# Ledger of designs, part 272: miniprotein binders against b1l550

Target 1, 279 residues: b1l550
Amino acid sequence: MRLPEELLERARDIHSEAPSHRIKLDRVGSFGLKVPVEFKGFLLLAEADVWVSLPEGRRGVDLSRQVEAIYELSNPPKDPFSLCREAAISLLEKLNYADSSGVSIRFDAPLQDGESLKYYGVEISSIASDEIINKIRVEILGMTACPCTAELIRAYKSSEIAATHTQRSLGILEVSTKAEHPDPDKLASIIERAMSSPLRTYTKRPDEGGLVIRSLSNARLAEDVVREMIHLFLEEFGHLPEDTHILAAVRSMESVHMHDIYAERSFSLDEIRKEISSH
Below, E stands for the ipSAE of ESMFold2; O stands for the ipSAE of OpenDDE; V2 stands for 0.75 times the mean of E and O plus 0.25 times the DockQ between their complexes.

## First folded at step 21 (miniprotein)

Design gc14 (at its last look DockQ between E and O 0.97; V2 from the best seeds 0.78)
Fold by OpenDDE base, look of step 21:
Structure gc14 (fold): chain B 279 residues (1-279), chain A 96 residues (1-96)
Amino acid sequence: as target 1 above (279 residues)
Amino acid sequence: SEEELERLADEFRELAERLGYDEIEVTREGDRFTIEAERNGVRIRIEVEVNGKEIRITVTIEKDGRRIRFMYVITDPEKLEKYLEEIERIIKMWLR
């Protein structure tokens, strides 16, 4: 049953009324939206969150306008990074009572692996106020080989290539910057290069053997992986603003233990440059 | 290069013109130029700095007492066109 349009004209605007308690809210919005995006020639269905701040003198947010804002920009499907930035800015314009807005988009990014595909996880956000801050989190799985066990086995068996335990490890790079979102493929590449070896979706037997041998020859602690990620990041993205904040982390799903090994470093570009220059 | 900076200045001037800005002021300071324009109470400021292969673009939009600022740092020239288009779309949103 559709209510008569005339009734809408007579109804008070509940959202524009003064609240019973004059308290500002930081985020009010719609979470768990699905939006189409285009990424490297793939059409993907991404998950999105949209929100704005609510001033103390306004009871509610125009939620329909928020949803409209992102879907208008999603047709035709476009690059998720552009969508994120444009949507955040659009929200501020459309909802003029808000002093801040935000958009978050999550998807699995396809990555070519020979004749097959692998993937990495992407979560991006844009927060708009007087300035816009862009955030990206990239997660990709790789393989690590333990150098400590390798050294013990080498000492015991006197073998040229020492066996060691290998495990799947999750590498994480999170970047918050006033610049545009850094290239996700480059971030994923940094993580893979920082590990003992990448993972492969499809392996032929000779390729699998080679992958393991490579890992054994490039054995790394979780701590080594994080340090290498930081080093490679500075080489590739050292041009970003000095106040850019980075989280580099690895979670190693150790094959000889029931628990994971975790290592991380949080830093700004300015901070880490000062640290490195001091040595 | 000087030629690149001049080209960029012209591109951004043209962008402002396409957006319907009539009074466009371009100021050059070394490897930096600034474009300022106002239309219907919407003021834009675009600052472009060129350092080697790096192009830094800072856009400020002011409307009805609100200000937003966003930035691009471009190291790949092929991305410049994409971001110019994005900037144009963003400014158009605020001109509405």
Scores: ipSAE 0.756, ipTM 0.909, lowest interface PAE 0.6, mean pLDDT 92
Fold by ESMFold2, look of step 21:
Structure gc14 (fold): chain B 279 residues (1-279), chain A 96 residues (1-96)
Amino acid sequence: as target 1 above (279 residues)
Amino acid sequence: SEEELERLADEFRELAERLGYDEIEVTREGDRFTIEAERNGVRIRIEVEVNGKEIRITVTIEKDGRRIRFMYVITDPEKLEKYLEEIERIIKMWLR
């Protein structure tokens, strides 16, 4: 049953009233929106959250304006990073009572994998107030090979072919910066290059053998994967503002264990450069 | 180079002109320049610094006592046009 539209003229404007408890709120918004985006020629259906701060003297937010802000910018579909930054800024303009706004966008990013495609996870956000903070999180699977077991097997059967357990490992890079969002493909590449080998959608037998041999030749501890990710990140993104914050992490689904191993390091660019230069 | 900096300053001046700004102040200090303009109560300040192939752009928009500041650190020259278009769209939002 649809209610008569004339009731809108009779009803109080609940949102503009003062609340009974004058407490400001940090995030009030619309979560789980479906938005189309264009990424490297692909049209993807992304999920988005939008929000603003709410001052202590205002009871509610204009939710339709929040949805309007992102959907106006998403037609026609555009680059998700531009969309994220522009929508966050648009929210501040449209909702003039808010001190801050935020937008997050999540999607699976396609990546060329030989003659096929694979994917990796991307989540971005932009938080705007009198300045904007842009954050990106990239997650991609790779293969790791354990160097400890490889060395034990080598010692047991001296001069024989090295063997060790291999497993999927999830690499994570998360970057928070005042500059524009880093390129997600470059972040994914850093993670994959830090692993013992990339994962493929499929391989022919000769190529599969080569992939396994590569991983055994490039055996790495989870700790060393994180260190290599940091090294490669600094080479590619050392130009970002010095207060840029990074989290580098690996969760390894160890094939011979009932549990995962996890390693992580968080740092600012200023912090890590001082640490490295002290050695 | 000085020629590259002048061309870049021209790009931003043209951006402001497309948005209807007609009194555009451009000041330069070495490898930096600043563009300032105001139209319909919307003030913009665009600061650009060139360091080798790195271009840093900081944009400040002020309207009705509110401001927002955002930046780009461009190392890929193919991205410059894209970000100029994004900056133009953002300023246009605030001119409405």
Scores: ipSAE 0.686, ipTM 0.894, lowest interface PAE 1.5, mean pLDDT 89
ESMFold2 (binder alone), look of step 21: mean pLDDT 84; pTM 0.855

Design gc15 (at its last look DockQ between E and O 0.93; V2 from the best seeds 0.78)
Fold by ESMFold2, look of step 21:
Structure gc15 (fold): chain B 279 residues (1-279), chain A 98 residues (1-98)
Amino acid sequence: as target 1 above (279 residues)
Amino acid sequence: SEEELERLADEFRELAERLGYDEIEVTREGDRFTIEAERNGVRIRIEVEVNGKEIRITVTIEKDGRRIRFMYVITDPEKLEKYLEEIERIIKMWLEER
């Protein structure tokens, strides 16, 4: 059923009225939208949130215009990073009473793993006001091997056994910058290379043995993984603006414990460069 | 590099022309150039700086007393065309009436 258009002439425009309480709101929007995106040749259905600020003198946001803005840009499906940046800027232009806008997009990124696929988590956002801030968070699982237990077993009298406990560890890189979003595959690669070994979708027994041997040869504490992620990040992305902010973290699901271990460092590019060059 | 800078400046001039700008001012200082233009109350400023392999592009759009500034730091030349197309789409959004 469609209501007659002439009713618009008689109805109050509730959204443009002043509110009973003149209080600015920071984020008013539509959350949990499903948006098609194209990522590295894959067509994915991503989850998106869109919002704008609302001044104290305006009662409501034109929510249908927000939703229209992102869906208009999503057809045909395109790169999620371009979509995120363009949508945030479009919202600011379309809803001219707002002093800021934001978009976030979340998806599982497919990644080739031999003749199979694996995946990692991606969340991006763009916040626009007088400038734009682009943020990306990448999460990918890898394997870590404990160097402390490996050394204890090596030192064990009469032992011919080379062993330690291994576990899945979740590596996290989060980048906030004025420049465009970094390539998530490069961030995922940095995390995987910092681990003792990558995880595979499947292996046959000789390949499985090889992965375990690799992890033993590259045993690392969670702290070591975080430090290596920072080192590798600086090699790949040191060109970003100096005030770019990074968080590097590892949550290790220790196979011999009932609890996880966590290590984290946050920094700006100019901060970490000074720290490293002072040694 | 000077030839590359001139080609790059021509690309941005053509971008502004495709968007309907007709009084396009280009200024150059060494390895940096700036393009400024205004159409229908929408003023753009595109600042480009080349430093070795790095191309830094800063775009400022002003409309109705509002300003938005965004940037790209390009180290992979294959991405240049993609970002030029994105910049053009963004400016076009701000030129359209809403």
Scores: ipSAE 0.712, ipTM 0.899, lowest interface PAE 1.4, mean pLDDT 89
Fold by OpenDDE base, look of step 21:
Structure gc15 (fold): chain B 279 residues (1-279), chain A 98 residues (1-98)
Amino acid sequence: as target 1 above (279 residues)
Amino acid sequence: SEEELERLADEFRELAERLGYDEIEVTREGDRFTIEAERNGVRIRIEVEVNGKEIRITVTIEKDGRRIRFMYVITDPEKLEKYLEEIERIIKMWLEER
């Protein structure tokens, strides 16, 4: 049943009324929307959050207008990064009482792995006010081999290839910048290259053996992985604005412990450049 | 290169023209240029700086006392067209009457 449209003429606009308490809200919006996006030739269903600020003198946000804004831009499906930026800007324009807006989009990005697919996690956001800040978080699993155990075993038993424990490790790169979102595939590649070896969706026996040998031959601490991620990031993305903020992290699901090993570094590009140049 | 900067200036001028801007001011300063235009109370400022293979584009839009600024840093020329189209869509959105 649809109510008669003429009722809108008689009904108060509740959203535009003054609130009982004149308090500004930072974020009001719809969370857990599903929006289609096109990514590398794949049509994906992404999860999206949309929000705006609410001034002290307005009771509520036009939530329907927020939802319309992102879906208008989502048809036809487009690149999620463009969608994110455009939607954030659209929200500010359409909801003129808001001084800030934001959009977040989450999906699993397909990554080619031989004849199969693997994936990495992506969360992108755009926050718009007087300026727009774009944020991307990439998470991908890899494999690490422990150099400490390898050294202990080498000291105990002479071996060309020292046995060691291996585990899955989650690598994380989070970038916040005034520029456009960095290329997620490049970020994922940096993470994989920083680890002892990548993971594979499937392996043939020779490939599996080679993967493990590679890992053993490239044993890395969680700390090594983070440092390598930073190094590779600077080589690839050193052109970003100096005030670009980065979080590089790894969570190693250590196979000999009940707990994980975690390492991180948060930095701006200007900060890390100064640090490196001082050595 | 100088030729590249001129080409970029022309592309952004054409973008403003397609958006219906009549009074377009282009100012060049070394390896950068600025395009300024106003239409129906929507003012745009596009700053483009070329440093080697890097193109930095800063777009500012002003409407009804509101201002937004966003930026692109392009190292791959193949992405330029994509971002030009995006910029055009964004400005067009702000030009649309409420």
Scores: ipSAE 0.748, ipTM 0.906, lowest interface PAE 0.6, mean pLDDT 92
ESMFold2 (binder alone), look of step 21: mean pLDDT 84; pTM 0.856

Design gc16 (at its last look DockQ between E and O 0.96; V2 from the best seeds 0.83)
Fold by ESMFold2, look of step 21:
Structure gc16 (fold): chain B 279 residues (1-279), chain A 99 residues (1-99)
Amino acid sequence: as target 1 above (279 residues)
Amino acid sequence: SPEELERLADEIRELAERLGYDEIEVTREGDRFTIEAERNGVRIRIEVEVNGKEIRITVTIEKDGRRIRFMYVITDPEKLEKYLEEIERIIKMFLEERR
């Protein structure tokens, strides 16, 4: 049953009333929405959150209007980055009492991996006010090989054998910028190239051997993986606005320890350029 | 580059024309141009700067005293048309009547 729209003229507009306690709220919204997106020819069901700020003088948010904003833009399914930016702006325009709006979208991004596929994690957001801030976080697994153990083993046997422990490591790049979201494939590529070797969905023995040998030949401390990610990021994305903020991190699930190793650096482009130019 | 800049300015003018803007002001200063227009109380300003193969586009939309500014720093020419289409869709949101 659909109720007559004429009732809207008789009912109190609860949301537009003043609240009993005049307190501004930073985020009021709908979280955990399922939205269709199109990414590189794949149709994915992503998870999204939408919200707006609520001024002290307004009792509630028109929640149906904010959910409407993202669903109208998601049909037909489209690029999640465009959806995120457009939905954030749409929320601010539709709910003109709000000072800010936000949208986040999460999905697993497919990557070609030889004749197969692998994936990496993506979370994006757009926060709209007088300006738009776009944020992207990419997470992808790679392989790291410890150079310290490799050198110890070499010294013990006085040989060219570069045996060492290897493990999966999770690489993280998070970028917050006034420009459009960086290409997630480029961010994932930066992380993988900083590692000792990429991970594959499968390999045959000769290819597997090659990957392991590559990792041993490219042994790196977790600290140096982070430094390499920063170096590669600056080469690819140094053109972004100077106040762009980056977090680069690695969590290494060390195969010979009961615990993980973690390294990170956060910086703005302005900050890191000054640091590098002083050396 | 001068021919590429003129082509880009024409493309953005056509974008505004598709949205119904009819008094479109274009100002050019070397490798930079600005397009300004107003329709139904929605004022737009699109600033474009070309530096080598980098194209920087800054969009400002003003309606009912609210101003929203966003930007693109385009280094891949294959992305340019996609972002122009996105800009067109965003401006259209402000021209549509609220419910």
Scores: ipSAE 0.759, ipTM 0.912, lowest interface PAE 1.1, mean pLDDT 89
Fold by OpenDDE base, look of step 21:
Structure gc16 (fold): chain B 279 residues (1-279), chain A 99 residues (1-99)
Amino acid sequence: as target 1 above (279 residues)
Amino acid sequence: SPEELERLADEIRELAERLGYDEIEVTREGDRFTIEAERNGVRIRIEVEVNGKEIRITVTIEKDGRRIRFMYVITDPEKLEKYLEEIERIIKMFLEERR
């Protein structure tokens, strides 16, 4: 049943009324929207959150207008990065009582692995006010081999390739910048290259053997992985603004323990450059 | 190159013209171009700086006493056109009357 439009004209605009308590809200919006995006020739259904600030003098946000804003920009489907930036700006323009807006988009990004697909997790955000800040978080699984156990086994039994425990490790790069979102495939590649070896969706026996041997020959602590991620990041993305903030992290699901090993470094590009140049 | 920067400045001027801006001011300060224009109370400022292979584009839009600024740092020339199209779409959103 659709109410007659004439009745809607007689209804008070509840959202525009003064609230009982004049308090500003930082974020009011719709969370868990599904929006189509185009990524590397794939049409994906992404999850999206949209929000704006609410001034103290306004009771509510026009939630329908927020939802309209992102879906208008989602048809036809476009790349999620442009969608995120454009939607954040559109929200701020359309909801002119807001002093800030934000959009977050989450999806699994396909990554070619021979004739199969693997994936990495992506969360994209844009926050608009007087300036726009873009944030991207990439998460991808890889494999690490422990150098400590390898050294113990080598000391006990002389072997050219020391056996060691291997485990699945989650690598994380989070970048917040005033520039556009960094390329997620490049970020994923940095993480994979920083680990002992990448994961494969499927392996033939010779390929599996080679993958394990590579891992054993490139044994790395979680700490080594994070340091390598930072090094590779600086080589690829050192051109970003100096106030760009990065989180590099690894969660290693250690196969000899019931707990995970975690390592991280948070830094700005300016800070890390000064640190490296001092050595 | 200085020639590439000038071409990019011209392309941005043309973008503003396509959006219906008629009073476009282009200023050059060293390796930086600034394009400024106003239409129907929507003021745009686009700053372009070329540093080696890096192109930095800073866009400022002013409407109804509000200012929004955003930036691109482009190292791949193939992405330049994509971001110019995005900038055009964004400015267009401000030129549209709020319903």
Scores: ipSAE 0.800, ipTM 0.924, lowest interface PAE 0.6, mean pLDDT 92
ESMFold2 (binder alone), look of step 21: mean pLDDT 83; pTM 0.853

Design gc17 (at its last look DockQ between E and O 0.95; V2 from the best seeds 0.79)
Fold by ESMFold2, look of step 21:
Structure gc17 (fold): chain B 279 residues (1-279), chain A 99 residues (1-99)
Amino acid sequence: as target 1 above (279 residues)
Amino acid sequence: SEEELERLADEFRELAERLGYDEIEVTREGDRFTIEAERNGVRIRIEVEVNGKEIRITVTIEKDGRRIRFMYVIVDPEKLEMYLEEIERIIKMWLEERR
């Protein structure tokens, strides 16, 4: 059913009225939108949130304009990073009563794994006001091998047994910057290279043996995985603005424990360079 | 290089011209240039600095007393055209009539 258009002349514009309680709101928006994106030749279904700030003197946000803004930019499907930045800037211009806007986009990114694919998590956001702040979070699973248990087993009666426990570990890199979003594949690669071994979609026996041998040969504490992620990040992304903020973390699902191990470090590029150069 | 800088300056001048700007001020200082233009109350300032293979672009758009500043730090020259197209789309949306 479609209502008569002439009702628009009779109806109050509720959104433009003053509220009974004049309180500014920080985020008013539409969350959980399904948006098609094109990422490195793949058409993916992403989930997006859009919002703006709402001044104390305005009762509501033009929510249909918010949704329209992102959907207009997403047709035809395009790069999710460009979509995120453009949508945030578009919202700020189109809803001119707002002093800030934001967009987040989440999707699973495909990554080549031999003759197959595996996937890792990506969430990006762009927050616009007088400037834009772009954030990306990448999460990917890898394998870690415990060096402490490996050393204890080596010392057992001077044994030649090469063994330790291995487990899945979730690596996390989160980057907040004034520059464009970093390439998520490069972030995922940094995380995987910091681990004892990558995880594979599937392996045959010789390949499986090779993964285990690699993990034993590259046993690392969770703390050292985080340190290696930072080292590799600086090599790849040291060109970003000095006030770029990074969180590097690992959550290890320890196979011999009922609980997880967690390590993290937050830093700005300026901060970490000073720290490294002081040693 | 000198050739790269001149090529970039021409690309940004053409970008502004495609958007209908016709009073375009270009200032050059060594390995950087600035493009400034105004049309229909929308002022743009594009600052570009080249350091080896690194290209830093800062865009400022001002309209009705409001401004937005955003930047790119391009280390992959194959990405340059994609970001130029993005910049053009963003400025175009600020040039369009609201409502």
Scores: ipSAE 0.691, ipTM 0.890, lowest interface PAE 1.4, mean pLDDT 89
Fold by OpenDDE base, look of step 21:
Structure gc17 (fold): chain B 279 residues (1-279), chain A 99 residues (1-99)
Amino acid sequence: as target 1 above (279 residues)
Amino acid sequence: SEEELERLADEFRELAERLGYDEIEVTREGDRFTIEAERNGVRIRIEVEVNGKEIRITVTIEKDGRRIRFMYVIVDPEKLEMYLEEIERIIKMWLEERR
């Protein structure tokens, strides 16, 4: 049953009333929305969160208007990065009582792997106030081979290729910048190149053997992977603003242990440049 | 290049014109130009700096005492058109009267 619209004229606007307690809220919004996006020729259903700040003098946020704002921009489906930025800005304008807004969008990005597809995880956000900050988190799985075990086996038995344990490792790059969101495919490529080898969706027997041999020949600690990610990131994205913040991390699902190995470095571009120049 | 900077200045001027701005001021300082315009109380400032192959675009919009600023750092020329279209859409949203 749809209520008559004329009832709106008689009803109090509860959202615009003064609250019983005059307290500002940082984020009020709708979480777990599903929005269509277009990414590299794929139509994807992404998960989205939308929010705004609420001033101390207003009881509630117009949540319907928030939802309308993102869906208006999502039809027709468009690039998720543009959608994120535009939606954050739109929210700030449409909800004029808010001093800040934010949008987060999550999806699995397709990545070509020969004749098949693999994927990486993407979470993007845009936070709008007097300035806009864009954030991207890319997560992709790769493979690492342990150099320590390889050295032990080499010392025990003479072999041209030292056997070692291999494991699946999750690489993470998170970037927060005043610029536009960095290219997610480039970020994923950095992570894969920093590992012993990439993963493949499918392998034929010769290809699988070659992949493992490649990993053994390029054995890396979790620490090596993070350092390599940072190095490659600076080469590709050194043009970003100096106040850009980066988190580089790896979680190695160690095959010989019940626990994971984790390594990370958080830094700004200006900080890391100073560190490298000092050596 | 000088020719590239002039081309960019013209593109952004045309963008402002398409948005209905009639009083457009363009200021050039070396490898940087600034476009300022006002329409119906919505003021825009677009700063463009070219450094080699890098184009830095900073957009500021002011309306009803509110200010927003956002930036692009473009190293791939093929993406320039996409970001210009985005900037145009964003400014257009702010030019629309609040219902």
Scores: ipSAE 0.777, ipTM 0.915, lowest interface PAE 0.6, mean pLDDT 92
ESMFold2 (binder alone), look of step 21: mean pLDDT 83; pTM 0.843

Design gc18 (at its last look DockQ between E and O 0.96; V2 from the best seeds 0.83)
Fold by OpenDDE base, look of step 21:
Structure gc18 (fold): chain B 279 residues (1-279), chain A 99 residues (1-99)
Amino acid sequence: as target 1 above (279 residues)
Amino acid sequence: SEEELERLADEFRELAERLGYDEIEVTREGDRFTIEAERNGVRIRIEVEVNGKEIRITVTIEKDGRRIRFMYVIVDPEKLEYYLEEIERIIKMFLEERR
């Protein structure tokens, strides 16, 4: 049952009233929306969060208008990058009392793996104020082989290919930039190339053997993986603004320990270039 | 190249014209140009810098005392049209009356 529209004329606009406490809020919005996006020829259902700031003199945010803003832009479905940027800007334009807005879109991105699909996790965000900042986080699983155990076994028993423990490792690249969002497939590729080997959804026995041999022949510490990720990132994305901020991280689910090994580096492009050039 | 910069200036001028801007000022400074226009209280400034490797586009929109700036760094020329379309959509949102 829809209430008569005439009631709107009689009802107070609660959201526009002065609050009992004049305090600004940084983020007020709707979290856990589902929005369709088009990504690499796939139609995906993504999770979305939308928010704006709330000034001290306003009791509440027009939440319906926030939801309307993102769904207007989601029909027809479009790429999540344009959707994110356009929605963040649209929120600021439509909600003129807000000094900042933000949109976050999350989904599993399909990645072709022979005749099957693998995936990586992606979160795309845009924060709008006087400037627009775009953020992307990519997470993908790979495999690492431990060089330390390999060296111990080699020292104990001479072998052409040293046996070692292998484990799943989660690689993470998070990029915040004033430019457009970096290509997530390229980010995922950087992570995979930085590891001992990629994971495969489906392997035949010969392919599995080859994958393991590759891993053993390319044994890397979690620290090595992070450094390699940074190196490859600079080669691919060195054109981004100097104030672009990056987090490169690896969480290795070490198979010989009950705990994970974690390594990270946070840096700006300007900072890391100066560091590398000094050597 | 000089020819590429001139082509880009024309494309952005045409974009402003499609959006109904009549007074379009184009200023060129070396490897950069700036397009400035105003329509119905919506002022746009588009700065484009071309170097041999990238096209940097900075868009500023001003409406009702609000200023919003965003940027693209295009290294693949094939993506230029995609971002031009996005810029056009964004400016159009400001030209629409607030409901």
Scores: ipSAE 0.809, ipTM 0.924, lowest interface PAE 0.6, mean pLDDT 92
Fold by ESMFold2, look of step 21:
Structure gc18 (fold): chain B 279 residues (1-279), chain A 99 residues (1-99)
Amino acid sequence: as target 1 above (279 residues)
Amino acid sequence: SEEELERLADEFRELAERLGYDEIEVTREGDRFTIEAERNGVRIRIEVEVNGKEIRITVTIEKDGRRIRFMYVIVDPEKLEYYLEEIERIIKMFLEERR
């Protein structure tokens, strides 16, 4: 049963009233929306959050307008980056009492892996006010090999044993910029190239051997993985605005320990250039 | 670059024309140009700067006392059309009557 439409003429508009406590809210929205997106020819089901600020003088948010804004743009399914940026702007335009809006979209991105696919994590957001700030976080697993143990084993019997422990390591790049979102595949590539070796969906024995040999040949401390990520990032994305902020990090699930090792560095492009040029 | 800058200016002028703007001012200063136009209370300003293969685009939209500004730093010429289409869609949002 649908309620009579004429009731709208008699009912109070609760949302537009002043609240009992005049307190501004930073984020009021709908979280966990399921949104179809098209990424690199794949149709994916992404998870999205949408929100706006709420001024102290307004009791509630037009939540149906929030949901409408992103769903109107997601039909037919389109690129999640364009969707994210456009939806954030649409929210701000449609909900004119808000002084800011935000959209986040999360999905697992497919990446070609020989004759198969593998996946990495992507989370993007766009925050709109008088300017737009676009953020992307990419997480992808790789393989790292410990150089300290490799050297100790080499010294044990004069290279009779060529070995070290290897483990999965999660590489993270997070970029916040006024420019458009960086290409996530390029960010994932930077992370993988900084590792000792990439991980594969599956391997035949010769391929598996090759990955292990590559890891041993590129043994790296977690600290050096982060440094390499920064170096490669600057080569690829040094053109972004100087106030672009980056976090580069590695979480290594060390195979010989009960705990993880973590290394990170955050910086702006302006900051890191000054640091590098001073050496 | 001179021919490239003129082609870009024409593309943005045509973009504004497709959106129904009829008082379009185009000003050029070296490797930069600016498109300014207003229609039905929606004022746009598009600033474009070309430096080699890098194209910087800044879009400002003003409506009902609100200003919103966003930008692109395009280093891949294959992406230019994609972002021009996005800019057109965004400006169109402001030209449509709120529902």
Scores: ipSAE 0.759, ipTM 0.911, lowest interface PAE 1.1, mean pLDDT 89
ESMFold2 (binder alone), look of step 21: mean pLDDT 83; pTM 0.846

